# VHH binders against Adducin-related protein C1289.14, part 11

Target 1, 324 residues: Adducin-related protein C1289.14, of Schizosaccharomyces pombe (q7lky2)
Amino acid sequence: MLSKKFTPLSLKNAAKCINNSLRSTYAITGVNLTRGLATNSKVDPKTYAPKPEFSSIAVREMLRKSCLHEFTDEEVATRIELAAAYRLFGLEHWNENILNHLTAKVEEPDGTASFLINPYGLRYGEITASSLIKVDEDGNIKHPGVTGDVFGINRAGYVIHSAIHRARPDVKSIMHNHYPYAAGVSCVKHGFLELAQTSHQSGPVTYHDYHGIVVDKGEQKSLAEDIANKDILILRNHGIITAAESVGAAYYLMYQFLAATEIQTHASANALGDMNNLFIPNNKLVEKTFDVTREKHFSGAKYGIKELSAYMRLLDDLDSSYRT

## First folded at step 5 (VHH)

Design c7 (from r3 with R58Y A101V Y105F; framework vhh_7ocj_1)
Fold by ESMFold2-Fast, scan of step 5:
Structure c7 (fold): chain B 324 residues (1-324), chain A 125 residues (1-125)
Amino acid sequence: as target 1 above (324 residues)
Amino acid sequence: QVQLVESGGGLVQAGGSLRLSCAASGFTFSWYAMGWYRQAPGKQRELVAAIYRGGETYYGDFVKGRFTISRGNAKNTVYLQMNSLSVEDTAVYYCAAGSEVLFEFLRKTGDFDYWGQGTQVTVSS
């Protein structure tokens, strides 16, 4: 494969691709569209999909529906925030195709916890607040949203999220991906290095050893033990997890940590593979930088809130449908 | 307040095994390299083993193949598994935490910031 295929688009590059797609769409004349229509074929090029239930028409009809009136105001707010996070992950290409998961915990009126997760089969750029599926701790669907009856959830991926939510009642949102820079750091014996200010601001990391794809009860306990009271877990030979008190905090932590792993990759290359060529701050400066970043009044809001809000405004400018 | 508390020392016969533990508190354990030093009567303190945050290890030539250092970041604990003990391993063993980000520099300088009070290991003939 060409390097272009293996380089995910940044938010800036994604916006350029969206603009190019819109320009192409507006450049197409009715004559050209009509000319391309096969009148004697059973296949309609405009609506074709490998399965009818996964067609553009079927999916668009699902996503035009809203079920938000069925939920509490708190759940509606959480759904909108989580849908925004999915859209931002999609724009940054932080997700692996339709894989990976972002979850958020909601408290039911009866005091039990439920969890919101993406339908398995939607592009991250298609996620809406109503499209999110509500599940219990075991992954049983409590509410399918507008999509769950067709798509369901990725149960294997959810097991990792449920293990951490069970162990960490303080955590509202968990985000997981296999982004290549972070996955690359997960494969290195030294692990994550506290190189740049962004690295220090993301905070301390923990590690979980690789046990393949099978996540049994013993591994669930081990995952919970390994994350402990930290917000970043590096899954060796796999990827990363961020866990935080809000969707905004988990999102912004993911943003800072992914940037930090990308910086580490470039710094290591610039060092010509020789760690003696790196300028690395001592741990006392790292701790000072982290503490300053987490001060309750440093930014005038809790960690991640202003950052998520700023990028929700960007989403509103591009496509506000995630709010439905 | 930074604390390093060693445990697992004691009296053991030559050829036996001991596992030392060091419980850390008062700092972000995951940011520190951890090491074990020992000091025998009449000798200078020497580095036995060290482990970087990411798991890279160092061993003194006199213990290589017999001792294994490991860390449990979830429990803020560093361990030293000591096998095939000899009388020459008799010493007070100290846990240490180092602020150096790269283990390679810490290994060369041996400059650790925080120290435990030590635990006695006595190997009888």
Scores: ipSAE 0.000, ipTM 0.290, lowest interface PAE 16.4, mean pLDDT 83

Design c9 (from r3 with R58Y A101L L102Y; framework vhh_7ocj_1)
Fold by ESMFold2-Fast, scan of step 5:
Structure c9 (fold): chain B 324 residues (1-324), chain A 125 residues (1-125)
Amino acid sequence: as target 1 above (324 residues)
Amino acid sequence: QVQLVESGGGLVQAGGSLRLSCAASGFTFSWYAMGWYRQAPGKQRELVAAIYRGGETYYGDFVKGRFTISRGNAKNTVYLQMNSLSVEDTAVYYCAAGSELYFEYLRKTGDFDYWGQGTQVTVSS
């Protein structure tokens, strides 16, 4: 269904800010509790949540709605793929609670770029194509999806993604998490080791030094410079980023790199902490393994496409609601 | 079922040429590295030439400049063009298909997944 109201994007953003302020005020004062509540009752145990707008019933009603008819076929496809990636991250427990973010770039009909991101407050297992919020490079909401008027975006988390998207026009999807094996590698001076075949297949890494939470433009510039032309960025004392030409590529790169960091942790333990006990292949073999993994004819498709497709079939068997 | 079938062997005079072919079936040919090995009487099997999925090639020092490996993915066939043949090239030539591993590993280990039964090449003086 089309929206009955036509408003400029700037007015939509202003209305959203006003609505968020009113919701915050309501939550503090407890005003308007007579709407749909039983007379002389205090709490309904079946529907209670710490905030009514974040209750299971409110969120389920929101997520049953679809706004996909409002978008281009390209954006619909990208939304479904990104929603699938969120569901897979949730299934693997790669996300930290409701934190971390996955973004995907969409080209608008006018040739400008827009970015899709999760609503701040949904579990990864709740993400649907319609739930994703569309923003510009600065994080201004262009379309709230079915969730954005309630949840909004995590602006602090988005700044990492926006810095890389601005610097790398070739990148279509960026994925970030604090998964403990990768975070552990980020905390050791020698960083990532090219140990197993999976390590070689994930490809070369770059590093970004720890500056706390990235909030200023100088830090954003440094982050963009540090990733350079590579697809994996290790954030020291923090976590990791993958950046790739498609949702499938960024997803599969995350899968391989997380596996590689887990292998490194176990290999280091098996070596009794002595790096001289590790078999580390020469750089030429590492490079050849990477090249092979990126050849289209090796898999019959571009990197990550078959892998995302296979696991979308798993999601369809488990719960296809991510397609809504 | 995987099969590699070599053809094109035979008797040739020194200085002559032969073209070997290896027809592959039962796997996705375009995804595999292909190689040619040879075994002369009383010697170990040695790698003559290999061609990687991306077109990268390797040649043994004893055949560089004389032999050329090529592949036809549409026909699931790998070829070995042998020029300026010498008596020392007399051997059984085997076709091999390599694993999903990288080209340098296959070259160094000889750890190819599938092998043909071989074709005899005899070079007379």
Scores: ipSAE 0.000, ipTM 0.110, lowest interface PAE 18.5, mean pLDDT 82

Design d1 (from r3 with S99N; framework vhh_7ocj_1)
Fold by ESMFold2-Fast, scan of step 5:
Structure d1 (fold): chain B 324 residues (1-324), chain A 125 residues (1-125)
Amino acid sequence: as target 1 above (324 residues)
Amino acid sequence: QVQLVESGGGLVQAGGSLRLSCAASGFTFSWYAMGWYRQAPGKQRELVAAIYRGGETRYGDFVKGRFTISRGNAKNTVYLQMNSLSVEDTAVYYCAAGNEALFEYLRKTGDFDYWGQGTQVTVSS
């Protein structure tokens, strides 16, 4: 419906000339277009973060502070142990980015229970004893540590931990992740297999069916019922939980169980998916191995104590700042 | 010491329903696959239903779509929900526990590590 036609090349050249003329005229008239130049930039590439409160400078300033003098000796010890566990999870790449959570219960001087958890948004390799946030059973912040006023907690992730802590007064620490070998076992109908000695030392497991991300009141009750009196819970199509009498014990269980799921993955592959190609010990031998591991610990120390102590020495050699 | 105790059997009219329970004690329940077998007089024990530690289920062809097996690890109990019962379902029902990794072998032979004493189910016309 145009009475004149232009060739694509002629039209393109005309448009380019017009745009160049407009830019040149605009610059000549002294209209202020210089905000994009380096001298007008407000962004420092070396320190920039999407939000200033979450910058390396702001976070490291928080992490240099200590609030440990405000707590009992028991809570200080628990904070240092839990911070060590977070650092070890980070070194092993067991956490999913900034997600997953490790908690530990502390008894307050008034006899109430409180729970320690990571600030939501801090990397596991940044966790310090003072960075941990103290919450009640419902997830209300009782003490922000040095980070909680900025980061807060992941309330959805805490719900899983609070359900188990409420049901299991014997449990001091709960650890949860989506590590691929364990998540892979959680997706397989026959579940966890008692193949290797490493598997037997972890002990018996229970299962909780997948209900999606929303953890409602009914699921909280089912989660507590499903873990029962066991220390390891496999969350179908999700991941795993370890629950134990100490931070060291929960860490020990996590280490052994993740190794066991990796062994199962490799054994299943080597067996070409045929269970007839697996050497499988009788359940009586499995139970005997578990009992020796838990009840007859030769060193006089309970399981997890020597393991956590050994890896805290490793952390002290690498970066002792988790103790702050 | 090790016990599997069945309950919930009895007399029922054809078309009715029963729920069997098997309470386990003296062993680590979560390490075992659980199954229900039945035996009519003069016949071999046959697999009714089995449930693996991971929740996967298997059923005998004669009960598919009518019976449901489930487990409650918190209560160390396995259940068999029996619907649309017929006279042919009349048998003693046995609870069994065995190694999951050897379950294919044990299921073929009917030879589980632990057996209950059985519970009678009688279906009348």
Scores: ipSAE 0.000, ipTM 0.355, lowest interface PAE 12.1, mean pLDDT 82

Design d4 (from r3 with S99P; framework vhh_7ocj_1)
Fold by ESMFold2-Fast, scan of step 5:
Structure d4 (fold): chain B 324 residues (1-324), chain A 125 residues (1-125)
Amino acid sequence: as target 1 above (324 residues)
Amino acid sequence: QVQLVESGGGLVQAGGSLRLSCAASGFTFSWYAMGWYRQAPGKQRELVAAIYRGGETRYGDFVKGRFTISRGNAKNTVYLQMNSLSVEDTAVYYCAAGPEALFEYLRKTGDFDYWGQGTQVTVSS
């Protein structure tokens, strides 16, 4: 955690250095196109993007807008929590570029369920409560937020979330990524090992076999069956999913499980690839540690609530715009 | 309470098939590797098959190609499909639960967390 405390600031500074370096390299090469464009082009180097609708100016104008007054208090709270989770995933580099997705379920006034998801093309560090797109169970846009008319949703990724939400009415939030330590564990036949206390606290895992990118109805049924009543699903040769009763629980579970996969990677390296060099704890103690970690009201709050709240305070100190 | 309850044993003619089931309760089934052991009269208890949490399987050399282990996490049950049975397969079959490392390295039976009571399989010539 200490090393990750300084990551956002160092990344901002690194990005500045990269942009300045690219500019000076381009100038040195003396590309003929720069001279031709200088007299008959409307390209502004300061604001240019490969597509105008995806430029910094266009996106910042969208993200300054708020549509939160259009929603119930429950949905506003859920949007703020999910936007916070996206920002925290971005700070931790848990998402793959602009890919991956986190969803949260909201109850409509008519009693039907809707789902919140990121616009396809926003960086996780740009997500605001108003930027989230609301969809139905089939992926039809119910409300575009301030971004949905331009970006839309990643439909292929949403299929995974909708399958689990259909099977698990108890689940409020589903989080998915391809973080390399977890993806690495997903590629190893023996899978996840409950080595350290953090590993015990994350809890039991299930597995789903790799079937490629396109998820048909049969694979959707298999995916739902494979997660069963558990909160962690390892997608072989792909990544991981956490599914939980709240945004905070799904977020904190992701934090603990990713840390556990990183511990496994380092422990396996320190063991020189020989499992005989690992201390593998008794499963009875692993179960007891999990049960203690999930005790209701022991810490004065349900699992993940204090943890999300603490890191929302960190986000508020850094950049509170996720609340918009 | 923790229980592993085996079923599906019985008498079968050589060349026949049986399907054993082991129903688990009182622990988080998906956290455990599951295995089948057998013990014939006058012999030590030996590993027949194991299935890891992720569905990977391991078999004793004497049953490879004839037996198939599978698990149903939704029903907290592990299965052993036994085909092409021979008289030498006659034994009490035990269900066991433990960490994957125990099955990977064939550690002592006393190291396992949970055992069933056993189910008799008798193969007649």
Scores: ipSAE 0.000, ipTM 0.358, lowest interface PAE 11.2, mean pLDDT 83

Design e1 (from r3 with R58E R107E K108Q; framework vhh_7ocj_1)
Fold by ESMFold2-Fast, scan of step 5:
Structure e1 (fold): chain B 324 residues (1-324), chain A 125 residues (1-125)
Amino acid sequence: as target 1 above (324 residues)
Amino acid sequence: QVQLVESGGGLVQAGGSLRLSCAASGFTFSWYAMGWYRQAPGKQRELVAAIYRGGETEYGDFVKGRFTISRGNAKNTVYLQMNSLSVEDTAVYYCAAGSEALFEYLEQTGDFDYWGQGTQVTVSS
C-alpha cells in the first residue's frame, strides 16, 4: 500500500506517551501569563518555533540554496545519493526522530578523505544534497553546506561512523538506526537467526557490546575490531549498522536486514516463543544464497545500485528537492 | 507465444569447435538474462554460461577459457562459442531465459522463465 505503515501502540509506547504528556505539563517556559504587558511580546502563531533559527521560514530559506557548484562531480553524485538515502529512511520511518546518521566518504583532490553527514536538527524528509555537512575524520567541519553554520553535526553519532571508516578503507557508506525490529533482535542473547531467504541474502552479522552513548577511544577500537570484515554490525541493546562499498549497497543492505529482523519477530511469535518450532535452514544453503546475491545479479549491476536507482525515481516523482 | 530455438549442435572430434545459437521470440529479449545449460546422461543440469542484461558474463568452472557467450539484441539471439572441446563436454545443451532468476542460484529447470528444447553435442575421442 501507499499509506504509512500502521504500528499499534505497545505498553511501552503507551508509557512513553504518558511520560511525554507529563513532561510537557511540567515544561516550565519561565513566562507567566501577563495581561497588560502581553501585547509587548506578542508571538506570531503562524511563524513561531521554539528557536527562531530552527523555524520553518529560516529552514526553508536555507534549503532553497545550492552549493553544489563548489564540489567535484564525484562529491555532487555522492551528495545526491546520500540525500536520497536520507529521504528513503524518512519515508520508511527507519530513523528515530532527528537521530541516527548516514555517512558517505568522498576522496578529495589532494588524496585525503572527507565524510558527508546530516545536519543535526533537520527531518530526514528535508535533507538535500546541499544541506549535507562535510567533515574530516575527527568531525571538524570542512564545509557547512547550506545548513552547518546553524545546525552543526551530532558528534556522538559521528564518532561511531568515523571509527568504522578509519578501520575499513573499502567502506564508502555507513548507515545506523534504532528501528524497533532490529533493536529488538539486538536485545536478545541468541541474536539474529538465518530464517528466511531475505535473511540469507542480507548476510553474516557481527556484534558489539553496549557501552552507553559516550564513545571513547577504547570503544572506537573495539567497534572497528567487532565489525571486522563484515557489513552488518548489531549494537547490543541499541540498534544496527550497515557498512558497504557504495551508498546504494549500504541502503539496500539496510532494507533487506530490517525486513529480515521483522520476519524473525513474526516467526518467533508464530513459534509461540519456542525455538524448536522454527525451520532453520542449514548453513551451506545460507552461505550459497549470500554468495549468489553478492557475486551475480540478473540486473548486471553491483549490489544495491539498481535498488537505489529505482527508489530515486520514486523520490523524483514525489519531491525531487533532495537533488538541490 | 514464447519460443527459444537452439541450433548448431552435432558431432565433433576432440579438440574441435562448435558455435551454438539460440533464437528467441515472443518476449522483449533485451530485458532478459540469457544462458546455456547442459545435461549429460545420468547427471543434473548444470550452468555452462550466462550473459546478463548489462552484458556481464559468467561461466561454469569446467568451461572457463574455452567457451564464450555473447548476445545480439538486434537479432534476438544468444550464442555459445565452444573451443577445445573434450569428450566430457558431451551433453544436451539448453538455452534458457530468466528475468527474475540468478543463473548461479537456480539448479532446477522449473526455476527459469523459459527453456529451449535442447541441442545434442557429441564429442568423440
Scores: ipSAE 0.000, ipTM 0.093, lowest interface PAE 21.6, mean pLDDT 81

Design e3 (framework vhh_7ocj_1)
Fold by ESMFold2-Fast, scan of step 5:
Structure e3 (fold): chain B 324 residues (1-324), chain A 122 residues (1-122)
Amino acid sequence: as target 1 above (324 residues)
Amino acid sequence: QVQLVESGGGLVQAGGSLRLSCAASGFTFSWYAMGWYRQAPGKQRELVAAIYRGGETEYGDFVKGRFTISRGNAKNTVYLQMNSLSVEDTAVYYCAAGSEALFEYLGDFDYWGQGTQVTVSS
């Protein structure tokens, strides 16, 4: 289930509007009228942004355009799925402001691989299939979409994704965030605990030691080695990564793992900080639960496919513009 | 492209031994549960052995104590050591990868090999 985080118009907001209206009325009757209503101003309060190319008007004009006719059917489908994942991350507030990054791999007609990523500066709720930027393994822009010439990509973030994609040909999508429950687990020496059934269903984790924001070639090799054969990488003192065979799988894995870290936080508090008060199931039961969760016959589809499909229907009900 | 290629089958006399190998390619082998199934003419496929990602193993009752499954992650290969073979072991043996087949759920694997024939003479 997606979270709804909105506040209806409040009395406080209404009071602010009334107060501002009264101040404006008072100002125009005063001696400072010409300063309040400058006749040579080029600033339109309705459209103003700190940088004009990042204004609502400029961004809305970009997002109304589609470039999907330029791509293969496989890439169009992947772009729509990845845009949906960005919208779902936004609705759940899993992303940190405009930060973090989700990628998906596409096979080009010439047999080379390309990667789709968000433009650096769009809100996750603004992402469309056409807004996604296509890059090569080194982060060079192959296609800017409708936004890339203005926004570009988060280079530091992409380096993490490219390292894992290179090491893991089976991986089609990689997702990263700094969500507080998972970041909290990343700061704890004993790490992630296989406590609840949701924890077992998310599967095994690996760890990568903290080296700050800058990612160099040595760090890239270390990231690839540390994720090894697992689908979840915990970045110590930072956040998490999920890596999976499809956008749906990476999205649903993120959902389950974030829930598992929240459960661990509450269970640890209920245990009064004493691990001897926790029931931790044995590894055989954990592995059986994981394997059952990944059984195609048990769910009727591969992991994450029904889940992404269900929430794409929710997105379609709310705002289908991600498909553009 | 995912491929599972079985080898090591053949004709063997009752009481003898065979070692089957399954070479995997096109996926990250160490992520997957691996299994061996067999199918005799006119019978449905049945689980012979499975090996979990953590190295735990499960066996069909009819082969327990006689067969051993193992995996070599460095070589992307799963093995089935078959000892004390009987005529009832005659079947096509299939390698499988993906979600493990659990007896309680009769689950399906994502990927299957083409099979290798094992024939045990009286």
Scores: ipSAE 0.000, ipTM 0.096, lowest interface PAE 23.1, mean pLDDT 81

Design e4 (framework vhh_7ocj_1)
Fold by ESMFold2-Fast, scan of step 5:
Structure e4 (fold): chain B 324 residues (1-324), chain A 123 residues (1-123)
Amino acid sequence: as target 1 above (324 residues)
Amino acid sequence: QVQLVESGGGLVQAGGSLRLSCAASGFTFSWYAMGWYRQAPGKQRELVAAIYRGGETEYGDFVKGRFTISRGNAKNTVYLQMNSLSVEDTAVYYCAAGSEALWEYLSGDYDYWGQGTQVTVSS
């Protein structure tokens, strides 16, 4: 019903009526726009985050809470070990920002398997035992921990872990990252070279060809086939995976293998890019070093157990909150 | 150079069988999904069968139970075994190679295509 006369006053009055109608409509539809318009809410510089639910205050409130009383002793121990591994990845800068994933399998009281994974959006240095999200084999959240209702999981990252856990019942923990030295080795045709003692100790590797970001059913099958019975899988043009019988073993294997790829990068540079300038040990020395490193009682404990324990003591000295 | 070379096409009577082969060269065969498409005169190109890196297969509804796709990674070759052929199977059959992600688009715009091989089924 606008009059045929156009004046600045009439247009101003029409705009005012429209604004009142929009405010009322949004209030009626449950959109809280009218509260923002009714008050001149100022940004608080001390608490501001791009989203309030991702603020330091909101996240710290979540991380102070513990849900560990809800779980079995086995799951509590696994959560503490996996949280320690996340903290150690953070300290070493092995993760790509908030990306990458470490998982651990837990047996439920009814005999079914569940899997623990990081909430999508937490820094690795923030991970606590209670922050870990528990999922089923298909990635459905079984328990959100103290964070999962806000953050959820990265499903694309979980698919790779799920495929390997499904194929390898012997595997308790799977760790994946895009660490530049390892990613660099994944991009060269000759792949990983058995150069230094650390290289031999990490053990044999397998390869999985590059298929981009999307992981389809064919890639899931070939991923499982490519890892076979080995504990290290190099993802061509991507990164690496370690898979092992315990969190400690998968963590220490990651440590040794990343160190080995860094050594390869430096050795290749010192060789001026010419492989003829490298001393590559014979296969018998490589196999001997691997076998000695994997003997059950070589160090008085299974592979990775003393190493994770030592670095959990470092974490306890720095910040024991990962145990919460 | 990159090439896909089809063979095994020809003339066959209804109820007969043919085996198509596609030899691939110039790329890392094991990284790619391989497939067979067909195009009859005046029709759109359609998916016959696909085989993924892990050996998983997909078939067009009109060939399920009659055709079998397989791959030999050691020989860089994909095969299509065609049984119980009908006049409606008459078409040019194209070998295609694409990343598994691209295969989901079913657009016919893949990394590599063969030149095609004619299959003619007589009544």
Scores: ipSAE 0.000, ipTM 0.096, lowest interface PAE 20.7, mean pLDDT 81

Design f1 (framework vhh_7ocj_1)
Fold by ESMFold2-Fast, scan of step 5:
Structure f1 (fold): chain B 324 residues (1-324), chain A 124 residues (1-124)
Amino acid sequence: as target 1 above (324 residues)
Amino acid sequence: QVQLVESGGGLVQAGGSLRLSCAASGFTFSWYAMGWYRQAPGKQRELVAAIYRGGETYYGDFVKGRFTISRGNAKNTVYLQMNSLSVEDTAVYYCARVDYSEWLPYGTDAFDYWGQGTQVTVSS
């Protein structure tokens, strides 16, 4: 029996395609043309996309190119790490369609800062190191990569990242999504609960009140103030942000925090919505657990480095094209 | 070492306003609910307001609509904005930290650390 969810559907689709080919009026009679059969057509079904510049052919040709020789070794390394993080977000379905944003800061040879971000329109599973667009603090494109002349950036999303990068020189990477478990926690007045050990390891959270999509200078200041010196910001009625000293740290923090919000959802359901049925550890024990996890020698590497490295090996086994 | 340091108290005329601040140190401020208690001469301490980690607030009946509690996690500070002050608001105001293990939505919270207090005196 077919146990895979998609196997019966794919077989049915293949059979339907074969039947449609065999039922061609042209093939049967030679004189009665099928509706929509045009002799002067500019539409190629194999390559058609709603816009030619966004077609599979155009994008694949773009993504086969490399511009990494134009950058410093530090920027090349950062681009590869950030591309890996995009691929992992895509693999986990942590991003909302083509939305959401991951950034990483790079230091230019002249001492100024630049920021790497995804081209607006690429799937996360398509991101390569060369596809990333380099911008200044205001979102002006410094280098389009191999994609920026076609796709550009999502300026509204970048504004959130730039506000935090300006305020936090210690932060190298910022990651943002609307993943439903975390978004669900963002909609609850009581917020995040420090229930499981995974929750304790993700560390303390801060909150930012919902102000809609328009991010003005007042909201940018408020965002920076609300995140303060913490690494997790819950955007009420919206989603979450992780901010950390490396791409690996921001990625692993996102992993642990999303898992923690999923645990909270299940624990709340198991408690039948009655918070008196939850075992809630005291904050001193929570702090102790967090501190142990962040000790420089706890895992033999800085937080997130072994985890990103392990999953880059998984990506290399699946599809190493993110390195291009 | 946990420390809570209140400021902003003083003498004010009835109908006036004061803003109390409590600077916290020695713990991860964003993980704790915070509150303000007051104690008038000859009375027991009573809860004025509390703010939980997610921003949910609680107010005692006699201060609803007049007082606003807020927190600035950036500054590790909790605030109490006191408007339309009356002589009956005269008390020593204490900042307090809530132990997470005793934080229950719609339940009992317990304040495990207290500041030294700041005097608020409202003159007629």
Scores: ipSAE 0.012, ipTM 0.492, lowest interface PAE 8.7, mean pLDDT 83

